# Designs tried in a protein design chat: VHH binders against Profilin-1 (pfn-1). Part 35

Target 1, 132 residues: Profilin-1 (pfn-1), of Caenorhabditis elegans (q9xw16)
Amino acid sequence: MSGWNAYIDTMTAAAPSIKRCAIVGAADGSVWARTEADNVFKASEEELKTFVALFNDVTQVPAKGADIEGVHYVVPRTEESLIFGKKENTGFFAVKTKSAVLIAVYEGPNEVAAQVRKAVESMQTYLNNAGY
Key: E = the ipSAE of ESMFold2; O = the ipSAE of OpenDDE; V2 = 0.75 times the mean of E and O plus 0.25 times the DockQ between their complexes.

## First folded at step 3 (VHH)

Design a65 (framework vhh_4orz_3; at its last look DockQ between E and O 0.49; V2 from the best seeds 0.00; counts 0 for: pae E 5.8 > 2)
Fold by OpenDDE, second read of step 4:
Order: sequence, then C-alpha cells, then structure tokens
Structure a65 (fold): chain B 132 residues (1-132), chain A 125 residues (1-125)
Amino acid sequence: as target 1 above (132 residues)
Amino acid sequence: EVQLVESGGGLVQAGGSLRLFCAASGFTFSDYAMAWLRQAPGKRREWVALISTAGDTDYADSVKDRFTISRDNAKNTVSLQMNSLKPEDTAIYFCAKEGYSDWFSGLDTSEFDYWGQGTQVTVSS
C-alpha cells in the first residue's frame, strides 16, 4: 500500500457517505490511489485526463457538467480549485491541490454533502501544506 | 437579506399542468445554482430539479420528462413547469438557493442554505 492509499482511507473514514474516491495527477489524470474491492473507483484514464483538464477553465464546467465513471453530473457552479456535481441522491466533490486532484463520489441526501466536502477539503489543505 | 418568494401553486387534476415561479433577491442571483424542492405531508424534503449557473439541468427520476426548470438571470427568477401531474406530486414546493460557501470562507455549508415559504401544489386523482 502506497502512502496515497492512506489518504484514501482517511477521507473515506471521515465521510462514510463517500462510496468511491481517487487521488489523481492534476497534470494528466494518472491514478495515484483509489478505492478498490467492492467500492472500486472505475473512471478510465482517458476520462480522468478529461476531468482534470476541467480545472484549466472551471468557468465553462457549469454549462456542460462533468463525467465520472461514465456518469454525467450537473455541476451547479465551480470555484478555482473546486468542482462539484449532483445527480439524484449522488454527487461528487473534486478539489485541486498543487499537483493532484482529489475526487470523492458520495451517495445520500444533501445533508451528507457537507461532511464529504469537509473531508475532501481537509485532505486538500493537508496535501497543499505538504507540498503536493 | 436573501429572499425567495414562490408562487404559482394551486389545485389541479391529475394529468394537469402548473407553472411555479420564484423571485429571488438579496444575493447575486447569477452566481448561484437554483433548485426546486418539495415536501409532502409526513415525508422528508426532497429535491426536484436543479439548474446550474449556466443553465444545465437535472431532475429527480420521479419528475423527469414531466418537469422543466428554467431561470432568467435578468429578472432574478427561476421557474418550474410541471406537466402530467400526479397525485404523488402533491407537496409544498420550495425555491432553493445552493448554499455551498466558497473555499476561502472556511464555512461548511449544506447544499442549500435558503428557501422560501413555499407554494402548495395539490393534485387530485
């Protein structure tokens, strides 16, 4: 298990509503770590490459949404380092660090979203402080 | 002060149509996604439709292909066209503002932070 897998475990432990999550390279979408087994994160390399590229111009994302694991999400709005989406009782939070993108896919009512966001943003802060 | 005022509700027979309106004020309307929520008696509040700042839309499966959400940023309004209404659509409908704070605020907010008093929609069989 790589050190990055530990960060996956930290996020999933902090937010039980997270079903799948991944840490990928911000430049190319390469997978550094991801949930596996029954909760395997299934996004393809090509999809992740496209996804991380959304951070190059987040202002356009609300118009077209975002695709993760073959699922299309409406993106209500974006911030410079934050993309989040919604589909029924599911959604995702994606945050960009200096060198990575953290993606968490969750399931549950809107009340759980705050916890998911907090988990992802906490990790974002940690990694940024660590130089990643 | 954020204000959301819903209108357009009423009594309608199954298969009928209604159009709900929401007038928003007190915030930069165009910077936020908007949604319609509903709450039936004895049930939890559920989201019905979502519209992004750029007009992309999503719907609950229960209303998909029957309801249409739209927004007018010039007028600070969001609307919900409801067609082919069913008795199970009976609920109080709320206009809601997405409430995720910016990353720099340090605040942990829920998906929606404001909604109006709602408008009653009753669909008879």
Scores: ipSAE 0.549, ipTM 0.812, lowest interface PAE 0.8, mean pLDDT 91
Fold by ESMFold2, look of step 5:
Structure a65 (fold): chain B 132 residues (1-132), chain A 125 residues (1-125)
Amino acid sequence: as target 1 above (132 residues)
Amino acid sequence: EVQLVESGGGLVQAGGSLRLFCAASGFTFSDYAMAWLRQAPGKRREWVALISTAGDTDYADSVKDRFTISRDNAKNTVSLQMNSLKPEDTAIYFCAKEGYSDWFSGLDTSEFDYWGQGTQVTVSS
């Protein structure tokens, strides 16, 4: 679905510090689109199914953290539709829409994290308004 | 009002150990991740260790396997056990409360919600 790939391009253009990102189904973690080429988002189907299920009760996530692409992240705290994680100088932001979960993995100082968060939340709003 | 009071710093010989403590008050301690940061003379403040609300941890590479962060939500304390200390660990160590708009979530370390006064750790060769 080339249309979903355009949203990947939009997020990576808005926040160049994103190393990898994906749009996955909220119910099952199926990959709708992801970064390609040298920066292929390589999370397994089973890992993604586990990851999207974290949104069923975000209050439990800070106790155990979250795994993306085999990397364990500490989740300092959560919001109802936002999970973010930190691993040294890398991190991720993930947001849930009506039908999808948007995941962006970045590396860099806190200034780039704000850019990444903004890009992901902007797309969250867009997809929610479009019924996804 | 948020208060963070560090203690346990001092002078120690290289290879030695030290335990830092941070007493926290003025907020619901169990709702926030906590961190230790440090600042050496002439350097930017850098993070050292992070502990989530429920005890999951991460460390800077330079201290991994030597330092251990822990928290006691019943006593509102966070501690840092520092083993195998090196002269490079010499710094003022700060306890920090993590907030949504801080360095964990989009601001640099100079913009933490609240910092303690710090405790000096000096490691002699």
Scores: ipSAE 0.126, ipTM 0.528, lowest interface PAE 5.8, mean pLDDT 84
Fold by ESMFold2-Fast, scan of step 3:
Structure a65 (fold): chain B 132 residues (1-132), chain A 125 residues (1-125)
Amino acid sequence: as target 1 above (132 residues)
Amino acid sequence: EVQLVESGGGLVQAGGSLRLFCAASGFTFSDYAMAWLRQAPGKRREWVALISTAGDTDYADSVKDRFTISRDNAKNTVSLQMNSLKPEDTAIYFCAKEGYSDWFSGLDTSEFDYWGQGTQVTVSS
């Protein structure tokens, strides 16, 4: 329970195709907020610690991919503070701020991927401007 | 303009092999992931294989351990090696470039040049 849950709500309202999402600490992958109940984000703390460490050198990620919620995603390519992955008709976008990593898992045709990306990048900008 | 041209399809017997090629132009090939999709008559288009810019791959369960996707960035080519072919693999095979609305968006025939025209693979029993 925290003010951070409001940011989860903001992202899911902006991009309804987000199935599950979380805001985690950039240093250790500790969960600050995540979707719950029927849309619970199920990644373990060990998995999230491994995942956020990928941002230490994003150029290595397309060679190995990324695991989220026990599912292996191919990371097609990298951008400076953005990791995104694909598996069939599912995917994710993850962005790093100064203190946080935002992760959004989506389902559906790729026509919705741009909306999901826009939602996480907008939140990334907001949090960076707020000092996070 | 982005252009993808598939080739290598044909008629083969069950248990045989084929290698498909996709020649890409109009974009910086090494900056994008590439995929193969297929569509059998009367069926939905389905994803078959995906390769990242650095070579990590994933496959649909129906083709896993039989198909291998690879890329050659010097030649702007992605290929699909198909082994142990089954009649169920009969389909038109399409090359697709990574994009936020592209390879799983259900593009219609009018956008075919971007996705490629496809190459027919027919596997006889």
Scores: ipSAE 0.349, ipTM 0.649, lowest interface PAE 2.2, mean pLDDT 83
ESMFold2 (binder alone), look of step 5: mean pLDDT 80; pTM 0.803
OpenDDE, look of step 5: ipSAE 0.420; ipTM 0.741

Design a66 (framework vhh_4orz_3)
Fold by ESMFold2-Fast, scan of step 3:
Structure a66 (fold): chain B 132 residues (1-132), chain A 125 residues (1-125)
Amino acid sequence: as target 1 above (132 residues)
Amino acid sequence: EVQLVESGGGLVQAGGSLRLFCAASGFTFSDYAMAWLRQAPGKRREWVALISTAGDTDYADSVKDRFTISRDNAKNTVSLQMNSLKPEDTAIYFCAAEPYSSWLDSEIPYDYDYWGQGTQVTVSS
């Protein structure tokens, strides 16, 4: 029923290794849409507020890592609009658009991470072009 | 072209310590997160420790508080300090560059695996 859930569905269809994902407000981490049911994205609003604030200075993130769903991820490096993390055989990609942050948590080896990255970057481009 | 050469393994008694080294060449070392993995006889290769480009670290539960990973970007080396060794730590130890350390992964393919033999660690009871 949410219009924003159509974008969640598009990303998960493009990269089946995405286990959970969400689209949240860049200013406050408010949830616009997330995966539900068996794939529910479990991050609290407090955690998401802290997470989106990382995009205010991404250069600090590799030194301290990032927490998503109560899990600490090592962040290898960052770009201005991109944070990604690794923890053994799991990881995440998070990208910032004009108004939103997209977060996708995946499971699998490096070859599936490439597919997840492409899906998240494609959606970032789409939303930026749509004015979000 | 990418080379990772492990050293420092050996035979040690339970409760002892070893320090492993990994010398890296063929890529821009400071752009990559580095990891240590191990493979015990007849078992799957398992992750042991990870260090980011800026020094944040994570460890497998089995080695937490006993092992310490560190890096020296000037020397292109990663080290693993192993304390309070147990017979269960017996394995061949490998270092790896995490390919997604750089999202513009131009030097190391995302499907990169190790080159070389690793370094053998044997812990006697």
Scores: ipSAE 0.282, ipTM 0.614, lowest interface PAE 2.7, mean pLDDT 84

Design a67 (from a1 with A97T Y99F W102Y E110G Y111M Y113V; framework vhh_4orz_3)
Fold by ESMFold2-Fast, scan of step 3:
Structure a67 (fold): chain B 132 residues (1-132), chain A 124 residues (1-124)
Amino acid sequence: as target 1 above (132 residues)
Amino acid sequence: EVQLVESGGGLVQAGGSLRLFCAASGFTFSDYAMAWLRQAPGKRREWVALISTAGDTDYADSVKDRFTISRDNAKNTVSLQMNSLKPEDTAIYFCATDFGSYFDESLTYGMDVWGQGTQVTVSS
């Protein structure tokens, strides 16, 4: 377990509807930290490499959607450093910092999506301010 | 000004079908995802179907395999084909879009409505 696990714990505490999450390298999708055990984040190395590459041109993402943990998500729209997706009762928010991509998968009613986005964007701000 | 005008609602017997239409104006329609939401008496507004700018779709579990959302970017319209209607589908149906980062905890993805909706009533 790395020191990065503390940031995973912070995000999941801030938004309890987050079921699985990870912090990965922006350049290659390498896992820095992820939820484990019953909440293990299951994306493969190949999937994560493909996923982080989406941030090279987010404007193309709504046309093709995004795959995470073998699940295809509809991406309604993107912002410069934000991709979010929806699939039935499950969704995700992913944000890019200088060096990292934070991915949070949540499950529950749509009312909790705002809490998950806030938790992920707060961590994005923190990491950018810390030079990551 | 943004306008979304819903139509196609009505009274139908259980097991029947209806097709709803939404005509959009006041924004670049092809740049935005579109959704259908519904609100039944005494219930919170809930999302029903979502379509991305490229036509990728998602549905609430309660309507999956019965409803189909589609869009026509040349005509600035989004449609909802509703099959195998149930009394539980009785609601006012609204067309919605997401123009930015606004998130309302009572709505899906910050999507909000600009039209008056169209009433769907399903009798057994």
Scores: ipSAE 0.194, ipTM 0.553, lowest interface PAE 4.4, mean pLDDT 83

Design a68 (framework vhh_4orz_3)
Fold by ESMFold2-Fast, scan of step 3:
Structure a68 (fold): chain B 132 residues (1-132), chain A 123 residues (1-123)
Amino acid sequence: as target 1 above (132 residues)
Amino acid sequence: EVQLVESGGGLVQAGGSLRLFCAASGFTFSDYAMAWLRQAPGKRREWVALISTAGDTDYADSVKDRFTISRDNAKNTVSLQMNSLKPEDTAIYFCAADYSGSWFDESLEYDYWGQGTQVTVSS
């Protein structure tokens, strides 16, 4: 969708430790916007379709984990519209809105993860209020 | 009060096996991911294994395929099965509880820690 790249830019400006991120359709995982060039978000269409389907029942996710960009992340627990995971010094936060899923992959310690979570949750709130 | 109590450590020869246990009390165990970390003499603590609230696992490369972490939410326990032990596995082993997802951090910020159990592997 036109203009969605501005929201990617807003999130990465708010949390510079975000290495790659994307906004995808909640129904099918279609990419609306993603980081490009040196920070290209590499997930395939089939991987994203599988990933967004996790939000149909987040309670099942900690048993299986989640795969993003071919990397398996352990998901320690989930919240109703939030899936997060960690692998080595990298992690992700993903949140679902009415029609979108926001995914941010980051590197760094727990303090950095907290910044990334706030950026993603702020965008989730904004998009929900905008009807997305 | 919150307690994590490790047991099962000891002396074993290279190639041997040990099973560590961690008994948890004073918090809602099933809400926490659980981890094992170790500290060798003169070294910093390092992460070894992680298990999610519902059983998905991850391991440090140095122990992958040799160690297995498991949990029993009905008994409030987490365990670490250690096979094919090497002298470089000699360390104090700690269990830790993680609500916040801090398990891979260099800062090793976990919500709760055990006192540790000594594992010594002779060559």
Scores: ipSAE 0.267, ipTM 0.601, lowest interface PAE 3.0, mean pLDDT 86

Design a69 (from a1 with D98E Y99S G100S S101W W102F F103D D104E E105S S106L L107T; framework vhh_4orz_3; at its last look DockQ between E and O 0.82; V2 from the best seeds 0.00; counts 0 for: pae E 7.2 > 2)
Fold by ESMFold2, look of step 5:
Structure a69 (fold): chain B 132 residues (1-132), chain A 124 residues (1-124)
Amino acid sequence: as target 1 above (132 residues)
Amino acid sequence: EVQLVESGGGLVQAGGSLRLFCAASGFTFSDYAMAWLRQAPGKRREWVALISTAGDTDYADSVKDRFTISRDNAKNTVSLQMNSLKPEDTAIYFCAAESSWFDESLTTYEYDYWGQGTQVTVSS
């Protein structure tokens, strides 16, 4: 979806350390938009369905962690609409809106994670205010 | 006052083992993910192992299958069992706790609390 692709572009421009990201449906994990070309976000539909279901009760996630693109991340903590995963010097932030889950996978030292979180949460706020 | 105090470091022959301990006080330990990091001379600090509040673990590739992180929430301790040590494992090892999210004004992601470190030296 070229319309939803603009939101992908907004997030990756705001936080260049984002290597792959996607906007997926909160109910079923269907891909509304994702990074393409050289940095294709490669998670399967089955993996994404499992992943978005984690938001049904985020308090259970730190016990098991989360898998995205076949990579296991330890989840140090969660918030009601946010899951943060960490692996070495990489990680992800995922946030839930009314209708969608935004997923951003990043690489870099700890300081870049703040930019990634800010970019994803800013988009979360925008989409929620727009009714999505 | 929050404290993380590492112990168990020392000099060991290559192929040997050490167990590091980190004693925590001054915060609700069970609410924090815990990590071990290390810094070798002349190198940047690197992540070694992470354990979630509920015991899920992950390791740097360089130590996977040789090191084991564990925690005891009743004793407020986290441990790092280090087996099959190599000279490349020589470093100061730090215990760290994570509860904070990034502060926009600082533009950094930080572990909330750090220990003083304990030296591990692996001889050839």
Scores: ipSAE 0.026, ipTM 0.459, lowest interface PAE 7.2, mean pLDDT 84
Fold by ESMFold2-Fast, scan of step 3:
Order: C-alpha cells, then sequence, then structure tokens
Structure a69 (fold): chain B 132 residues (1-132), chain A 124 residues (1-124)
C-alpha cells in the first residue's frame, strides 16, 4: 500500500483495539489521513489545530486535559513527546514527530493500552526516520 | 514504605453526604494522578473519580454531578466529597495512585499504590 492511509492501516492492524485514528500536521492539525466509514475519526480541523498546539508545552496539559472528537479526556501526567488520556473504557495516545502528530483512540481495558502505545510509538519512530 | 490510608466512611441515609480522605506517604505525591475506586459486595472494583497531577478531574457517569474529587499537594491528601448518596453507592472505597509498567511500556494506566479502603453504607 502507498500514501498516508497505508500507515493508518498498519497501526490498526498492529493494535486492533484502536477504534479511530489520524495522522495530522504538527504545525496546523491538518488531516493527512484518518480512519473512515464506520470508524470515522470525527475531530474538526479547528479542534485538531487546538490539540496539536498542546505539544508546544506538554507540561500545561494535565491542568486542562485534552479534547478529541468533542470528548474531554483527563491527561493524568506528562511524558516527553506523548500525550495520553483515559476515560472509563476508552482512551487515546498521541505522539509528535518532526512534521506530524499521530492520534489513536482506543476502547478496552488497560491491557490493550500498552499494545496501542507500542503501535503509535513504532509509527512515530518510522516517520521520524523517514524525515516526517 | 508506601502507604495510602482512607478515612471518612460510615453509615448514612439516602440523600445524605460523606467526605472521604486519603492520606499518602512514602512517595512523591505531586508526581501521581490519584483516583477513587469502589467495590460493592460480589462485584468487581470500579472506577469512580480521577484527578490529574495538576487538578483536572473526571467522574464515572453514575456519580457525575454528585461527587467531587480534590487534592492538596502540601498535605499529601486526596478527598472525595459525596453528595446525594444512593443505596447503590454502598461499597468499600479505595484510594489509588497511578503508575506505569517499565518492562514493556510506559503507557499502561495502572494504579500501583492502594489503600485498605473505607466502608460506605447508604441505607434506603
Amino acid sequence: as target 1 above (132 residues)
Amino acid sequence: EVQLVESGGGLVQAGGSLRLFCAASGFTFSDYAMAWLRQAPGKRREWVALISTAGDTDYADSVKDRFTISRDNAKNTVSLQMNSLKPEDTAIYFCAAESSWFDESLTTYEYDYWGQGTQVTVSS
């Protein structure tokens, strides 16, 4: 497969608990690729612009949380180049590369969260090495 | 030695209020998100409320607008204010601090430190 949608497919195949995900521009939150149809990633470009700006200072994020697809997530604490949140049986992981932000929303218990992060971080490493 | 000690539980009538406290020691309290979970007889432990390191909060739908979680980093305490209590709120309430697995991934949202719990009984 080619194009940015191939990377969405790779992540969702590696971690089936990912319900919706997207690859967006780090500077503006513009959508490069996202899940579609029954698993459509619904965040507006305005919401995504606000979200990617969180990476300008991740230390501020636990005070205000993060909004994805109109859902507010508590971000429990900060980690370098990673924002994650939990809400009952749902959660997300988002990582920043040089040019992109990868966002994965998943459903399931904490046992699946590690698999989702591994998939997102693996893609982060690949894209950074590819110059993105 | 890490220790979490819950207090404030008791017997209350439906519609009443209780405030639970959790005193933490043996770790850097301000570095951890804190949560309250509960376990009713014969049921699984369930999440009730969460507070981030910097004070952002979230609640289970069953307790939203009735419960308020707060923390005091200077005193190493987390509190749960419970209003409009219902019989279905009857449970042992536990304080927990978040931790992560380092062997495989730093992303697992775990509660590494647990207290012994405090009993809350709401009469009809």
Scores: ipSAE 0.365, ipTM 0.663, lowest interface PAE 1.9, mean pLDDT 83
Fold by OpenDDE, look of step 5:
Structure a69 (fold): chain B 132 residues (1-132), chain A 124 residues (1-124)
Amino acid sequence: as target 1 above (132 residues)
Amino acid sequence: EVQLVESGGGLVQAGGSLRLFCAASGFTFSDYAMAWLRQAPGKRREWVALISTAGDTDYADSVKDRFTISRDNAKNTVSLQMNSLKPEDTAIYFCAAESSWFDESLTTYEYDYWGQGTQVTVSS
């Protein structure tokens, strides 16, 4: 296990509704860590490259949506360094740090989304403060 | 004052069509994603359709290929075209404006604004 796996564990522990999670390079979408075993994060390299590039201009993302693991999500709106998507009983939160993008895919009713967002944004803050 | 006013509901036979409208006022409509939700008697409110600020759309599996959500930012309206209606589509349909994912408590996702709803009844 890489040192980044600890951060995956922290996010998934903080939000049990997270089904899959990944930490990828903000520049190229390279996978630094991801959930494994029964909850393998399955996004391809090409897909992740495209995904992280969305952060270059988040204002355009609501027009396109976002694809993760071959699934298309509507992105209702965006915030600075935050892209989130919704689908029936599922969604994702993606946040950008100085050097990474954290992606959390969750399943459950809308009520669980708050916990997921809190988990990834907390990690975002921690990593930013740590210089990552 | 913020208002969302639904219209277009009614009684229709199975296989029929309805078009719901939602007129919004009192907020910057173009800055919000809009959604349709529905609640059948004795059931939990469920998500039906969503349209982003820029017009990207998604649907619940139960209504996919039958319902179409659209918006007109110039008129501050969102609509739901419902085709091939089924008795199980019977519900109160609500228009909602997307908000933050959580309030200050960070415990619950809520839409910013809701309409009063419009009744849709599909007879067999």
Scores: ipSAE 0.655, ipTM 0.851, lowest interface PAE 0.6, mean pLDDT 91
OpenDDE, second read of step 4: ipSAE 0.625; ipTM 0.838
ESMFold2 (binder alone), look of step 5: mean pLDDT 82; pTM 0.831

Design a70 (framework vhh_4orz_3)
Fold by ESMFold2-Fast, scan of step 3:
Structure a70 (fold): chain B 132 residues (1-132), chain A 125 residues (1-125)
Amino acid sequence: as target 1 above (132 residues)
Amino acid sequence: EVQLVESGGGLVQAGGSLRLFCAASGFTFSDYAMAWLRQAPGKRREWVALISTAGDTDYADSVKDRFTISRDNAKNTVSLQMNSLKPEDTAIYFCAADYTEFWDSGLTPSEYDYWGQGTQVTVSS
């Protein structure tokens, strides 16, 4: 949906270190919008279905890590609506709203992670307030 | 058992210096960002200084250029060198650890994984 793509564009503009991102359905991982072309978010439907199911019990995720785009990330800890992970100089933040999960993959040193988290959490707040 | 034990606090005159130490045990110290926070009488805890796992540092505006945070991974220790102390620096100083590798200057007190018991710093004028 082009409408949802506008929110992807807003988020990537707010935090330039975001390389790829997506908005997916919380129940099934269905893609509502994602980055495309040179910055295509390449996770399969099967992987996304598995990933969104992690929000059913986030407490077990640090023990097993998380897979996004075929990359295994170490997850240091979680919050009820937040999963984030690290691998070398890449990382991700994923937040759950009522109906959606936002996933942003970024590149850069640890210092840029703060900007990415703020961008993702701002969008989470917006979507929750919009009833999503 | 996780422990963070602060030391080095005490009484000092305005303009003086103190060095605080925090000894960590029970976790892999090198994997954690370390911070110092303080709580003045009748006030909320506030963040003072942070050092990342890579050694990058950040400071609250009120202590910038006066305080220096450092770490020694071989000794599992973080320290805070406090120079040009002011009466306003009087507080209990706490050591805290965070396993995010998510570096965000000024993490709120509730966001840290582990805490020490604190050490009192009193600056007389």
Scores: ipSAE 0.000, ipTM 0.123, lowest interface PAE 13.3, mean pLDDT 81

Design a8 (from o47 with R27F E31D A111D; framework vhh_4orz_3)
Fold by ESMFold2-Fast, scan of step 3:
Structure a8 (fold): chain B 132 residues (1-132), chain A 123 residues (1-123)
Amino acid sequence: as target 1 above (132 residues)
Amino acid sequence: EVQLVESGGGLVQAGGSLRLFCAASGFTFSDYAMAWLRQAPGKRREWVALISTAGDTDYADSVKDRFTISRDNAKNTVSLQMNSLKPEDTAIYFCAAGWEDYSLGDYSTYDYWGQGTQVTVSS
């Protein structure tokens, strides 16, 4: 089995406009799976540790934004267990489960953003129900 | 009624400065991210600056070190300070508000728009 990579494949199949994607540990930002090769998710270990810590209090995030792959994203607002950001023609959605954080970076218009959000929220529900 | 009303536009020489204001009414201003976009003659509308509900900002590369966006939630206003203006900055400048899943790559995603204010920069 491909382990956690199967969940990456499921999300990218559901929203083909996801350019890069990762599943990381909620406690420490350790990478469980990420897109590779031409679509390599390039975030550093230190950046991911900082990023997952944002879920400790999402209400603080719109004041400072979020950094992913060395890119600073403005976070317009947050929802419980959801952080999303925008920078010009790129954006991300990140959702927290019991044990994981799913991060999807995309490019494109609003229709693309809606598809990406749906894909990561669907996977969030699945993993929470599976105890992750 | 929902309104966004821009002001502060005008004619300036290259190297000059202008400050644009956008007065918002008819919605809960503090719940919305605010943006400035511009449209030059014969060109498509382009995004210029964004400010989150809590003040974090981002800028298009063409204006990054010259323009500053700010907001005053007590006055329901967003402002754009434009320094070191260039002839290429000549455009109608629009104020826009968005809160849900907005995309800077598709300007139709903004919930509310102003009518725009003309900025003309002479060589």
Scores: ipSAE 0.155, ipTM 0.531, lowest interface PAE 4.1, mean pLDDT 85

Design b25 (from o1 with P105S S106D T108Y; framework vhh_4orz_3)
Fold by ESMFold2-Fast, scan of step 3:
Formats: C-alpha cells, structure tokens, sequence
Structure b25 (fold): chain B 132 residues (1-132), chain A 123 residues (1-123)
C-alpha cells in the first residue's frame, strides 16, 4: 500500500458512508488517487480542474453551487478550506491542503455527514502537517 | 545504491536512555518522510515514530512522551531518542523511508528499509 491509494483506503475505513473519494492536485485537479471498481470516482479532468479552482475564492461558491461527477450540488455555505454540498440523499465534503484537494462523496442521512466531515478533516490535518 | 544503516542499539537497564541513528544514502533524503518501526520477539512489526520531510512528528501511544524523533538533512540522518526505557521496549528497531509521506500505521508500505538494530532493556 505505498503511494496515495493508502490514503483513500484510510478515509473509507474511517467513514464507511463514503461511497467515492479522490485526492487531487490543488493546482490542476490531477488525480493522485481515487476509489475504483464498483465505487469508481468518475469526475473528468476538465471538471476537476474547474472544481479545484473554486478554492481560489470560496465565497462565490454558494451562489452557483458545485459540480462533481456530472452532478450539480447545492452548496449552502463554505469555510476557508472547505466546500460541502447536498443533493437529495447524496452529499460531499471537499477540503484543500497546501498541495491537494480531498473529495469525499457520501450517501445517507444527515447524521452520517458529521462522520464523513471528521474523516476528511483529519486527513487534511495530517497532509498539511506532512507538507502537502 | 539506496542504504539505510541503523546504529546506537545495545543493552540498557530499565529506566535508562538510548539514542538510535539512521544514516541514509542513495536518495534525496530531504524529500522523504522517515520512520522508526520495531519488532519484538514473537510479535509483528509495529510503527513507533514518524517525522515528515517538513519536520512534523508523530508517535505511537506506547512511546508517547518517552521517545523523540528528529532529523538532520545536512547529514542525511534521522535519530530516535529513547528515554525511560522499559523491558517491553526490547525489539529490533528499523529505520524506514517513505514518499509520499507514510501513514502512522503498521501496515504502510515504505519505500526503503534498514536492516535493524537490536535494543535490549533488562530489569
């Protein structure tokens, strides 16, 4: 389990409600690692480039929402390094580190959202401390 | 040729201190996270301490507040200061390097490993 795939495994183990997730480059949205097989994270490179650019000015995001995997999410609010959204029973949390953006798409009721957020923010803290 | 060479192991009485060193060569040391893992007789290898390329540190609960990991990029070395040693700290201690930064986990697959150095703590 060398490389970035070990980080995907750690996040999904910490929050089983995560259906798909990815770690992408903050500058360009390039995929470093993502879930595969039945739970493949299927955002295009063009979509990811657009998505990571949202972190350049998160205050604009609630007015327009965010697109992940071709799904348009309502973003009720943002924090400096956090964008999150909801669409029906599907939601996501995305956090920016120095060099990466971590995106976790989950499915389930609102009570599982806190667990997913905790997992993503824990990994964000770890990567920032590691210089990423 | 990539090499990690541990030194500083030995015999020590319970309550004593020991400092381990790991000399690295053959790769760009400053780009790698460095870790110490240990394997006690009859047990699986376990993670002990981690230092990232940026200098951030993390420790297993069993050694927290007793062990300190540090690195010297000018000398391509990583060190483990072990204080208040206990008989249960007896193990072979391994130096390991990982890129991207390794998770603080026994199961993480490091890129490079040393051969290990024996630490024996008697009561």
Amino acid sequence: as target 1 above (132 residues)
Amino acid sequence: EVQLVESGGGLVQAGGSLRLFCAASGFTFSDYAMAWLRQAPGKRREWVALITSGGSTDYADSVKDRFTISRDNAKNTVSLQMNSLKPEDTAIYFCAAGYPPPLPSDSYEYDYWGQGTQVTVSS
Scores: ipSAE 0.076, ipTM 0.430, lowest interface PAE 4.5, mean pLDDT 88

Design b31 (framework vhh_4orz_3)
Fold by ESMFold2-Fast, scan of step 3:
Structure b31 (fold): chain B 132 residues (1-132), chain A 122 residues (1-122)
Amino acid sequence: as target 1 above (132 residues)
Amino acid sequence: EVQLVESGGGLVQAGGSLRLFCAASGFTFSDYAMAWLRQAPGKRREWVALITSGGSTDYADSVKDRFTISRDNAKNTVSLQMNSLKPEDTAIYFCAAGYPPPLPPSTEYDYWGQGTQVTVSS
């Protein structure tokens, strides 16, 4: 609620090119916080449950891709706790912590993508250190 | 139902030490981050120290290396050991709880104590 919204605000302030983002439960994909109003993160409960389950075996993801907000992204490769994808000028980074998955959708070139990845990984480190 | 009760404040000479205690009840203490914040006369509340549910600690630059925050989940208490106190540390000290842990230096906590006065004489 109010507490997790501060995390959303921190990520979007660190990387203004983030169009939409969310923090969801790693076990079930339940939304803890997300961007709202004109930049509302629109993924369904079912889609998020499917998405967080991808972290159970990230090696299978490049063959299938990933769906976020009804958009199918090509996932060129994964790392142990990182899934990222591209579709034209849009992309995402998703990182898993002990208890959460952070998802950030951005728009822009690879230079912008690097800033978004840094913001999301910084928050991942903070939450892991905090025990989440 | 939630209560946070501070104790241990008082008057101390510069260079001295005090230990503050906070007794918590009415919530699942072990799930919450616990913090100390302070408010000096005529100033806004300032975040001082944080301890997460996992035991990680963080401190404001002004108190780093002088203050130590700790918690005892069996007793539902959080404490702040304050060493090398300075007149600038004079303030009302508040215990606060947050879930999830507020990002320092945020002062946006869910639950608050009434505060305990710490006065450091010059």
Scores: ipSAE 0.070, ipTM 0.439, lowest interface PAE 4.2, mean pLDDT 89

